# Designs tried in a protein design chat: VHH binders against Protein DOG1-like 4 (DOGL4). Part 97

Target 1, 232 residues: Protein DOG1-like 4 (DOGL4), of Arabidopsis thaliana (Mouse-ear cress) (q84jc2)
Amino acid sequence: MSKMRNLVEEKFLEFYESWVIQLELYLHQLLIAHNNNTMSETELRHLISKLTTHHKAYYTAKWAAIREDVLAFFGSVWLNPLENACSWLTGWKPSMVFRMVDRLRKSRVVLVEAQVKKLEELRVKTKFDEQKIEREMERYQVAMADRKMVELARLGCHVGGESVMVVEAAVRGLSMGLEKMVKAADCVRLKTLKGILDILTPPQCVEFLAAAATFQVQLRRWGNRRHYVTHS
Below, E stands for the ipSAE of ESMFold2; O stands for the ipSAE of OpenDDE; V2 stands for 0.75 times the mean of E and O plus 0.25 times the DockQ between their complexes.

## First folded at step 9 (VHH)

Design z35 (from v72 with Y106L; framework vhh_8fcz_2; at its last look DockQ between E and O 0.62; V2 from the best seeds 0.00; counts 0 for: pae O 2.9 > 2)
Fold by ESMFold2, look of step 10:
Structure z35 (fold): chain B 232 residues (1-232), chain A 122 residues (1-122)
Amino acid sequence: as target 1 above (232 residues)
Amino acid sequence: QVQLVESGGGLVQPGGSLRLSCAASGFTFSSYYMNWVRQPPGKGLEWVSGISRSGSYTTYADSVEGRFTIIRDNDKKMVYLQMTSLKTEDTAVYYCAKYTDSSSTLPGFDSEGQGTQVTVSS
C-alpha cells in the first residue's frame, strides 16, 4: 500500500541519477565533436569508447542490484510479471534502438549499401534473440503465479522450519531464473549497441550516441519536472 | 537564494597539495548532486568532479583522476575537493556547482559565487 521503495531500488535510483548526469557531460563532448570539423579519428574513437564503457557500467550496476533483489526492478507491488510481459524484462525492447537508427537515416545519416545490409542482419539477429528470451519467459509464467502465493504465505503465516526452507528455496530458484532472463535481455541490448557502433563510421557513431544521450537526458528531466523518478 | 562560497585556494608548488571547500546555503543541500568546475586562464569552464546526493558515487575528469578526491558532508552542508600531485595545468579558478535538471543549458550545472583561485607554479 505504501509507495516507499526498498533499499535496493533507492540505491540504484541514486546511481542512475549519477549515471545520467555523467551521460549529459558526455553529450556535451559529443555535440562538440559533431560540430568540430578538425577532430581526429583517434579522438572520435576515444570518445566513442568512453560512451561504450559508460553503458557497460550501467549494466554492471544493474546486475549487482538485481542479484540482491530482482523483483525491485518490476515496479509493481502486486509482483505479477504477466502484466509486464509486453514491456519486456525491466527495460525497452532491445530492437527498439533500431527506430532511432531509422530516424537518423531518414534525417541526417547517409548509409552505404554495405552498412544497410549489416544493420538489417543485426536487426534480424536482435529480434531472434528477443524471441528466444520470450520463449524462456513462457516457461516461468506459471512458476511466477506460485511465487505470489509463497510470498503471501510468508507474510501472513509462519509455517514450520522445514516448510520455510522449502518455500525459501523455491523463491530463490524462481528469482535466479528471472535474474538470468533480465541479464539475457540486457546482454542483447549491449551486444546490439556495440554491433551498431561497429557498423557505423566514427562520425555516424557520434551522431547516434548524441541522439541516444539526448533522449535519455530529456526523459529524465521530464520525469523530474513531474516529480517522479525515471525507470532505468 | 542559492549561495555557494568557495575557499581554500592559493599558491602551491608543482607536486603539492591543497584542499578546497564550498559552503552551501539557500537550498536543501542533501537533495542535490554537487560538482567542482574550473576555468583555466584564457579558457572556458571545465568540469572537474561530481558527487551524488549521499556521497556514494563520485566521478572525475580524466585529467584529475587519481589525484583529486571529491567529498561531501551533508550535516555541515559542505563540498570539498582534496587535490594532490598538483600540476601547472591545474591552475584555474575553481567553482562548486549545484546540478539542476530544470536548467536550459547543457550540462545542467549552475555555478554561483566568485570561485577560489588555485595557482600552481615553480
Scores: ipSAE 0.571, ipTM 0.841, lowest interface PAE 1.7, mean pLDDT 79
Fold by ESMFold2-Fast, scan of step 9:
Structure z35 (fold): chain B 232 residues (1-232), chain A 122 residues (1-122)
Amino acid sequence: as target 1 above (232 residues)
Amino acid sequence: QVQLVESGGGLVQPGGSLRLSCAASGFTFSSYYMNWVRQPPGKGLEWVSGISRSGSYTTYADSVEGRFTIIRDNDKKMVYLQMTSLKTEDTAVYYCAKYTDSSSTLPGFDSEGQGTQVTVSS
């Protein structure tokens, strides 16, 4: 692997490990807040703000990293195989968070009719945005295949230093297109998360974020258990 | 087997400073996120601070941010906690802990040391 790719992977692995460990700390705080009805609205809003800032920090770091090596995010070394298997365009599928919203209906948190209507409208919009990105990725893959075939044909007719430059140009083109698609997907993720939090009350936001963080942390722990001794 | 040995605790007056040390052995120290946690008398464990593998990322509990600094020396296999502007509520047994995702605690810890006692009293 190139030095740049190796360095991006090493840096993001350390960042991501730290980010997930901080998420575990925030999850602990969310679970305490959810089980304690004496927290003020100001305290709940502060906790929600910390989580929102934490997620924004992830995308800031991710976007900086994909500018250097977007391919590192396809089959990421900082994610276990289970996390990678559940990935949609280098991250969580935006519509999946409405599964977490469904849990709110089964808890002490009561959604009013106006909230249910707004959440359904957001769900429909999110699915539309996902389909748009999937169509763009399909078009990109077709264009990438045509470009690759042309470049490979040219390389077959030339032996020398210029072959390296042609391959490098093709890789740069591929990376730029993938970077655009990944950022588009991340924008849908951020808009979906913000949309849900804007609809929910602070106690409902805490329960939603606790459910989402619990799923993310448990998925990672389940996948990492490939090295753990199973109880007989 | 993982071994963590804490030291540097003592009696100090409010506003004072202490540096805690943690000597690690039995694992590849430079591959693990390290933490400081504390247990005040009669209370549960409280997470205090954490540091990434190379030391590039550090995080602190709100109660200690701006007053405590976590540092690591991978060559010496040491983690340090520099404590300044100490308050009576900082009185606790302090433990260093290797991160693990196998624990039910959030974040997860392997706690193997006896800890070091910090008492802040006039």
Scores: ipSAE 0.734, ipTM 0.897, lowest interface PAE 1.0, mean pLDDT 86
Fold by OpenDDE, look of step 10:
Structure z35 (fold): chain B 232 residues (1-232), chain A 122 residues (1-122)
Amino acid sequence: as target 1 above (232 residues)
Amino acid sequence: QVQLVESGGGLVQPGGSLRLSCAASGFTFSSYYMNWVRQPPGKGLEWVSGISRSGSYTTYADSVEGRFTIIRDNDKKMVYLQMTSLKTEDTAVYYCAKYTDSSSTLPGFDSEGQGTQVTVSS
């Protein structure tokens, strides 16, 4: 509450609140579908499609917002501290979802050998992509000590005049790099999600999506309780 | 105290239209995500539509998507539900509700009103 929010933060906060509520409603549908073995494959696929569309809508909104202010997403005011702490490059870490799949395997989900093989291949690829992004991010972090950022630091101590313009230009340069990295990370997220859903059967997809949504929703609730965070 | 007063219901033929209204008081209206829910005869409460704090974002149940429109007026503390192309299955008591979030359950709704009856019949 002590942090002043800019326009991008305010708009995205409202969007995200609505998006999360819709996610919770979809979660309800997923749970019903999961517990109802009488649903047709067509119905399941329709539900899965709605969820995937919902997620795509999030990234559409996110990417629009990050063009305006990518830095807002590195201090996401629409998230509680727990959610932020669990964030990797402004979102969920792609490799984490494989742990969810593993959990499913140990419970009700029976995967055939071909599925297991494909999931493992995807896991390896996802991990590789994450590492690549991390290395690039590290390069950006190290580059923060370059001439431009040094100038930013120097001029940042002085308020007013041309110095402000130079500082802003420097920040914009950094922001463009960060935007690129965030988009790259999001692409890995989307590819990973698509990959998993392509490997799993419709019933398995529903179970997976339910688990993922549950985790996301509960994480938010847990964090809100613990930190007394209200976004209203 | 929280008050939500629904109105606008009635009897209409299939394909007809109705506009429901909800007058809110007793709370900071603009701070809440507002919803319409309905209870069909012999069935449980089901979510119909929601609208964000500023009204910029709206969501709908699949069953009403493209037919219903939710809007709000924060100055007047009103929520509206424009219903078109009404079907028999839309017959229900409609309630205006605040979004509520519990620690362990799926989204709930706080309805303090008596609801308004919508009957779609030929």
Scores: ipSAE 0.097, ipTM 0.537, lowest interface PAE 2.9, mean pLDDT 87
ESMFold2 (binder alone), look of step 10: mean pLDDT 80; pTM 0.811

Design z49 (framework vhh_8fcz_2)
Fold by ESMFold2-Fast, scan of step 9:
Structure z49 (fold): chain B 232 residues (1-232), chain A 121 residues (1-121)
Amino acid sequence: as target 1 above (232 residues)
Amino acid sequence: QVQLVESGGGLVQPGGSLRLSCAASGFTFSSYYMNWVRQPPGKGLEWVSGISRSGSYTTYADSVEGRFTIIRDNDKKMVYLQMTSLKTEDTAVYYCAKYTDSSTYPGFDSEGQGTQVTVSS
């Protein structure tokens, strides 16, 4: 069973629009929780769980979509140009979230020394995992431009069943390689998010998630306004 | 010009049911996420439910989850809110709203008079 590329893009566009709107609604709840100081630990844990489930739902939908068309995630139609410009391997760069964590050190929510140490250990591991993926992507880009691929590109300009079949098999192989790299990057994202939430207290988790969601929502709004002005 | 016309509100007793309707015009209805929001007496606006462009994805406020169902008919340019197990806390004016990126929650491109739902014994 193969699906047209446009079907994956249309389906994920609809999913992503819904996912972002739900994120904005959760952001509102996070900001109320952060500002009120009246919520119980149970209520805070419930809200944190909702955000964690929401992010996991994104990766479930994404991984289903990349099995059908991983290229849809490079220069995605559901993202504006600013969001696409800020992407690292089809999503947020894992180490970037530690900049948001660093802001917690100066907030009313104070990190203890043991948390600071664990966060630094996680930051180092996350950067190591990122570099490993970046080396793999570099190898992939070199392989795409090697002699064999250049020859296949020439054949792709000619009509004929045998040549078309060989080119299609090569393109499928390239797509599978990208799929593995995107999934590896997403695994680093999920491990980094889980690691941070495991280290932080519930009020600190709420502040962190609010900061992350605020950045994501604002980046989208800034990009949508700029895109509308330049491409109306 | 975006126009949204709400209807179907009324008086019901606790535990009752109502179906609200919203008729849309002035925009490509099938390309937009649609929402229901409500305003209880003396309170601010509260988001209730939302539905994606084709109806494949729906989401609900915790207060109405399991009791309300949002559906849409793109051919008729309609969005509906099926309400069951109504509570006195559901008493509000209900508004249909088109999503906009300009707000922290679903915003309004055009607002009608809404439709009044009153739940009382």
Scores: ipSAE 0.570, ipTM 0.807, lowest interface PAE 1.6, mean pLDDT 84

Design z5 (from v72 with T100S; framework vhh_8fcz_2; at its last look DockQ between E and O 0.68; V2 from the best seeds 0.00; counts 0 for: unsure alone 64.5 < 65)
Fold by OpenDDE, look of step 10:
Structure z5 (fold): chain B 232 residues (1-232), chain A 122 residues (1-122)
Amino acid sequence: as target 1 above (232 residues)
Amino acid sequence: QVQLVESGGGLVQPGGSLRLSCAASGFTFSSYYMNWVRQPPGKGLEWVSGISRSGSYTTYADSVEGRFTIIRDNDKKMVYLQMTSLKTEDTAVYYCAKYSDSSSTYPGFDSEGQGTQVTVSS
């Protein structure tokens, strides 16, 4: 499917394509590190730091873009339908990563009791934060049916400049709220990621990051094939 | 059909410079993220550098960062790799490649060219 893109969408699309390709390069390094037990802790930490920096760069770019057009991220043209379907407030759902950790634990990752406890505490906190954001998001969504929307409904039979202005005003209000919520969600994402990486050992971090990156890349590849989406 | 023709390779001493060129045809060049990859003797294919559709974003392998520069000309359908401060470990066959998400490897690339040999030796 083809969609008309605005300037924000076009710019971010190009950025994201580049960012994802770089992620694949890091994934390759992570897999090598995971399969090669010869890397020192210092080397592993360096690799982890590179990934962390890469993710931070994404959010820096994202936040700059949402300042211009937050609505672009609720219909992300740089994502395929599968990626969009899996998105929570314009990104990955923070609580999802704990399922990834659980799967790793069931396979080959051995966590000590102290790590398990800390992860559980983080899980609870993350879930709580998600719920708070969801409730606030709902309030913004419902608030659209406020005075402005009622006025729009009253004008509903009249297609003209006045109705457009009312809609624009309503959309501006919503957009401000959405930007706030997206940033809040991103903060939870970043905190959750940092929390997990602080709990895990460097080798465990590498494994976790590899799994996460693999999931993201495979989701994109599969979605592109199935929906005949060509990004690059 | 997709064609990528690399050129510009040769023999150079350590510390020297080379400029590689890639002529692309058979596809919408400006729609693809383009890359340089290389295969050292006895080693597998490794990514060297990439450039976004418009050229606004460039990335480099750690081993070549600060020494290599990738640029593209969408009007001419060309990709270039300026290599400086060459090292013996840069010896490889260099290929121009467009990104492919159909590959079983990370990252995936389509390299249709014959490559160009770069040899760095004293």
Scores: ipSAE 0.736, ipTM 0.900, lowest interface PAE 0.7, mean pLDDT 91
Fold by ESMFold2-Fast, scan of step 9:
Structure z5 (fold): chain B 232 residues (1-232), chain A 122 residues (1-122)
Amino acid sequence: as target 1 above (232 residues)
Amino acid sequence: QVQLVESGGGLVQPGGSLRLSCAASGFTFSSYYMNWVRQPPGKGLEWVSGISRSGSYTTYADSVEGRFTIIRDNDKKMVYLQMTSLKTEDTAVYYCAKYSDSSSTYPGFDSEGQGTQVTVSS
């Protein structure tokens, strides 16, 4: 039985599918740029700008959607099980992106010592920001368990309309807290991405973005193919 | 069986217009992102335009932006490509293609049918 989708889930599914397909188009352009090495700095910066705008468009759409239904992002119907298994607070784990940066150290586009130092400083700050959010989520989960216990106790009493109102208020509070937490995590993602791109040269940015986009696209495709082979 | 039948191609002069049509059958048309791709003589496949499952989102290659318009009619299971201000560089066989995540290309697609030939020359 397929999960019945609400309007937020239906709209975001179509948006996300289109967003990923556009990412595939940009990936194709990034791979051509990387392999050619004949593009001007202006052309490379234009391509990098397209990718930056594309990622910002994702968060604009996501934040509008979570304001309507944040819980849709914890059981996302537009993500396959493999993508969900790799998720950290509804998206990629920010520190993971430094593994893509490590590829640049093995590439023909060599990082200079000043860049290595700045990237390490950014990595440490990113991990610190992640740990701060993880601690906030832990505190939130403890509070949520307490609220659920209160909810269960009230439901057991069956005191009518008052118990229903209290449960609805608790659920609303849970959703608002999750929205704040998801936005905090997304801010770390955006700051980390911007920080890396600010440190790298345009050719290095192209290689980094190509690696990141390849990973995201292939993870989705592999997960989707596994499912289709099994059931279709 | 998945079938995509392209039509509407022909010989036009530079600056002219053509409307390509794609009739789809054998799959749930409204559940798939649809693409137009082309192959110029002696060259590889080039992605031209795409449209989301309901038509809410469209995208275009830089070379055709502002000149081509992609639309779909899910009730009729049709995809269209309205081409204006045609250039000699637009000469190609045009294919309608269902999005595919099993393709080796980016964006992914399956090419169906024999395509429709567009020739732009004087």
Scores: ipSAE 0.739, ipTM 0.897, lowest interface PAE 1.0, mean pLDDT 87
Fold by ESMFold2, look of step 10:
Structure z5 (fold): chain B 232 residues (1-232), chain A 122 residues (1-122)
Amino acid sequence: as target 1 above (232 residues)
Amino acid sequence: QVQLVESGGGLVQPGGSLRLSCAASGFTFSSYYMNWVRQPPGKGLEWVSGISRSGSYTTYADSVEGRFTIIRDNDKKMVYLQMTSLKTEDTAVYYCAKYSDSSSTYPGFDSEGQGTQVTVSS
């Protein structure tokens, strides 16, 4: 049975599909740069700039869509169930990206002591910012349970316009608060990404961006593949 | 039972124009991101262009941006590639392809048709 999609979900589904395919195009270029030692520093910086611009474009589109319907970003129709299960407040968890940095450091990325110290400082600050947001999320989870009960009451009775107006105002108020929380989480994501790219050299940035894009694309492909196999 | 039939290729001179067509059947055409890919002589497949399910978003390889335009018609289940300012390096067999998340390529695609030959030479 197909889930009903509102206009925000339908528009963002098409945007996100196109955004990920463009990410795949950039991933192809990142893998060439990773495997080909003949690229100049200027060429690497241009590729890194394309990737950062692409990530910023995602948040620009997301924040526009969230003003219309923040709830669409909780259990998103443009993500498969595995991708949704990995979400923390509508996106990747900022502190988990340092696992990727750690793995790259242990395998092929050599960092100088100054970089290691700056990355550790960033990890601590990121974790602190996450914990603040997690406390705010707990408050909104309680409020969302209250909203769910109000929605069920609305569906279960044919109440007059005054009661519907009060319920709609409460839902809008909760949605506005959730929008602000989601944007705060996204700002931590952007600040963490920028912080990592500022600390790393251009070749190290290419390796990091390639690993991150590979993980995102493969998570999507693997989750979709399991769905297709089991759904058939 | 996906079927994609490409047509419209031919011999053109540098600077010329050509419009490729792709007729689709055997799947819900309007539900898929569609691509053009090409195989130059002696080389592997190279992604050229893509278009979102409604046509609202288009993407192009750097080598063709500004010269090629991808278009779709969901009612007729057709994809087109309008090519202008053609260069000898555009010589290739051109295929249309449905986006595929099971492909080893980035972007992912599976070509199903025989393709259509485009030859650009003086």
Scores: ipSAE 0.648, ipTM 0.855, lowest interface PAE 1.4, mean pLDDT 85
ESMFold2 (binder alone), look of step 10: mean pLDDT 79; pTM 0.802

Design z50 (framework vhh_8fcz_2)
Fold by ESMFold2-Fast, scan of step 9:
Structure z50 (fold): chain B 232 residues (1-232), chain A 123 residues (1-123)
Amino acid sequence: as target 1 above (232 residues)
Amino acid sequence: QVQLVESGGGLVQPGGSLRLSCAASGFTFSSYYMNWVRQPPGKGLEWVSGISRSGSYTTYADSVEGRFTIIRDNDKKMVYLQMTSLKTEDTAVYYCAKYTDSSSGTYPGFDSEGQGTQVTVSS
């Protein structure tokens, strides 16, 4: 009917705006910590813990929202078009964070060989889990296009108690399938993030989290201030 | 144009309380995340607290968590900061700020056009 946002979209838009603003505040603290060689290990661990809690809070809110309306997360109204274009199954692509890890290898905070090996093992496992989710999405899309679903869509154009009930049951099934898939993808994201932080030292964690937050914040700003390179 | 007018500051003893007020005009107040930031003598701006559009989500700097409470009234276009258990290190000029994009590579962008309100915590 209208282009009006539903209650789940309005509520999550408010949550997400607040979450991103808090991420920018944490990014400022991460940048200060990265440039300050006097911070104790206890202080660095506290800051890392705040970022970890912040990311967990996002998934807690997201999973509550997808239980109500998972489709709100496909083409999200709280994301700009650039953010939506860069999305993979309603969020960041897990393997993308290893590009940020590669930046650490060129920084003053040098990774030791044992860390490099563990990060490569984690990268391979993350890519495997990512591909498994992609295969599940392909199976879901194939199921959506089969003859039975086409027939159900046709029946939905007719008024009648029996056909209405069958269509409603099918739509509920589709939403439950998407919810499980989104949660599976989010679990890969959380396991990948935790795995990286477990391998890195506290100063390296601060540098990694600063790089990740900078990218997320900058992508949002580029999308909000969309420009074209003029021929001039 | 955007206008933010802070009030409620003053001289208080350690352990005291103050309630700061911010009157907003010139923009759709209910559509913006609002913040309190402060500038202690001889130091840069420090973020203190933030509140979402409807007031459903609030957040606080570690230094004020459990002592300060941020509240908003969208009908009156007001933001409040209830401060309790005040410490000498809370001495600062307090500014109400509408969130904006940071463009300078400094602390997150805040549109603070007010003169602020002075809070002095001293015996």
Scores: ipSAE 0.579, ipTM 0.821, lowest interface PAE 1.8, mean pLDDT 84

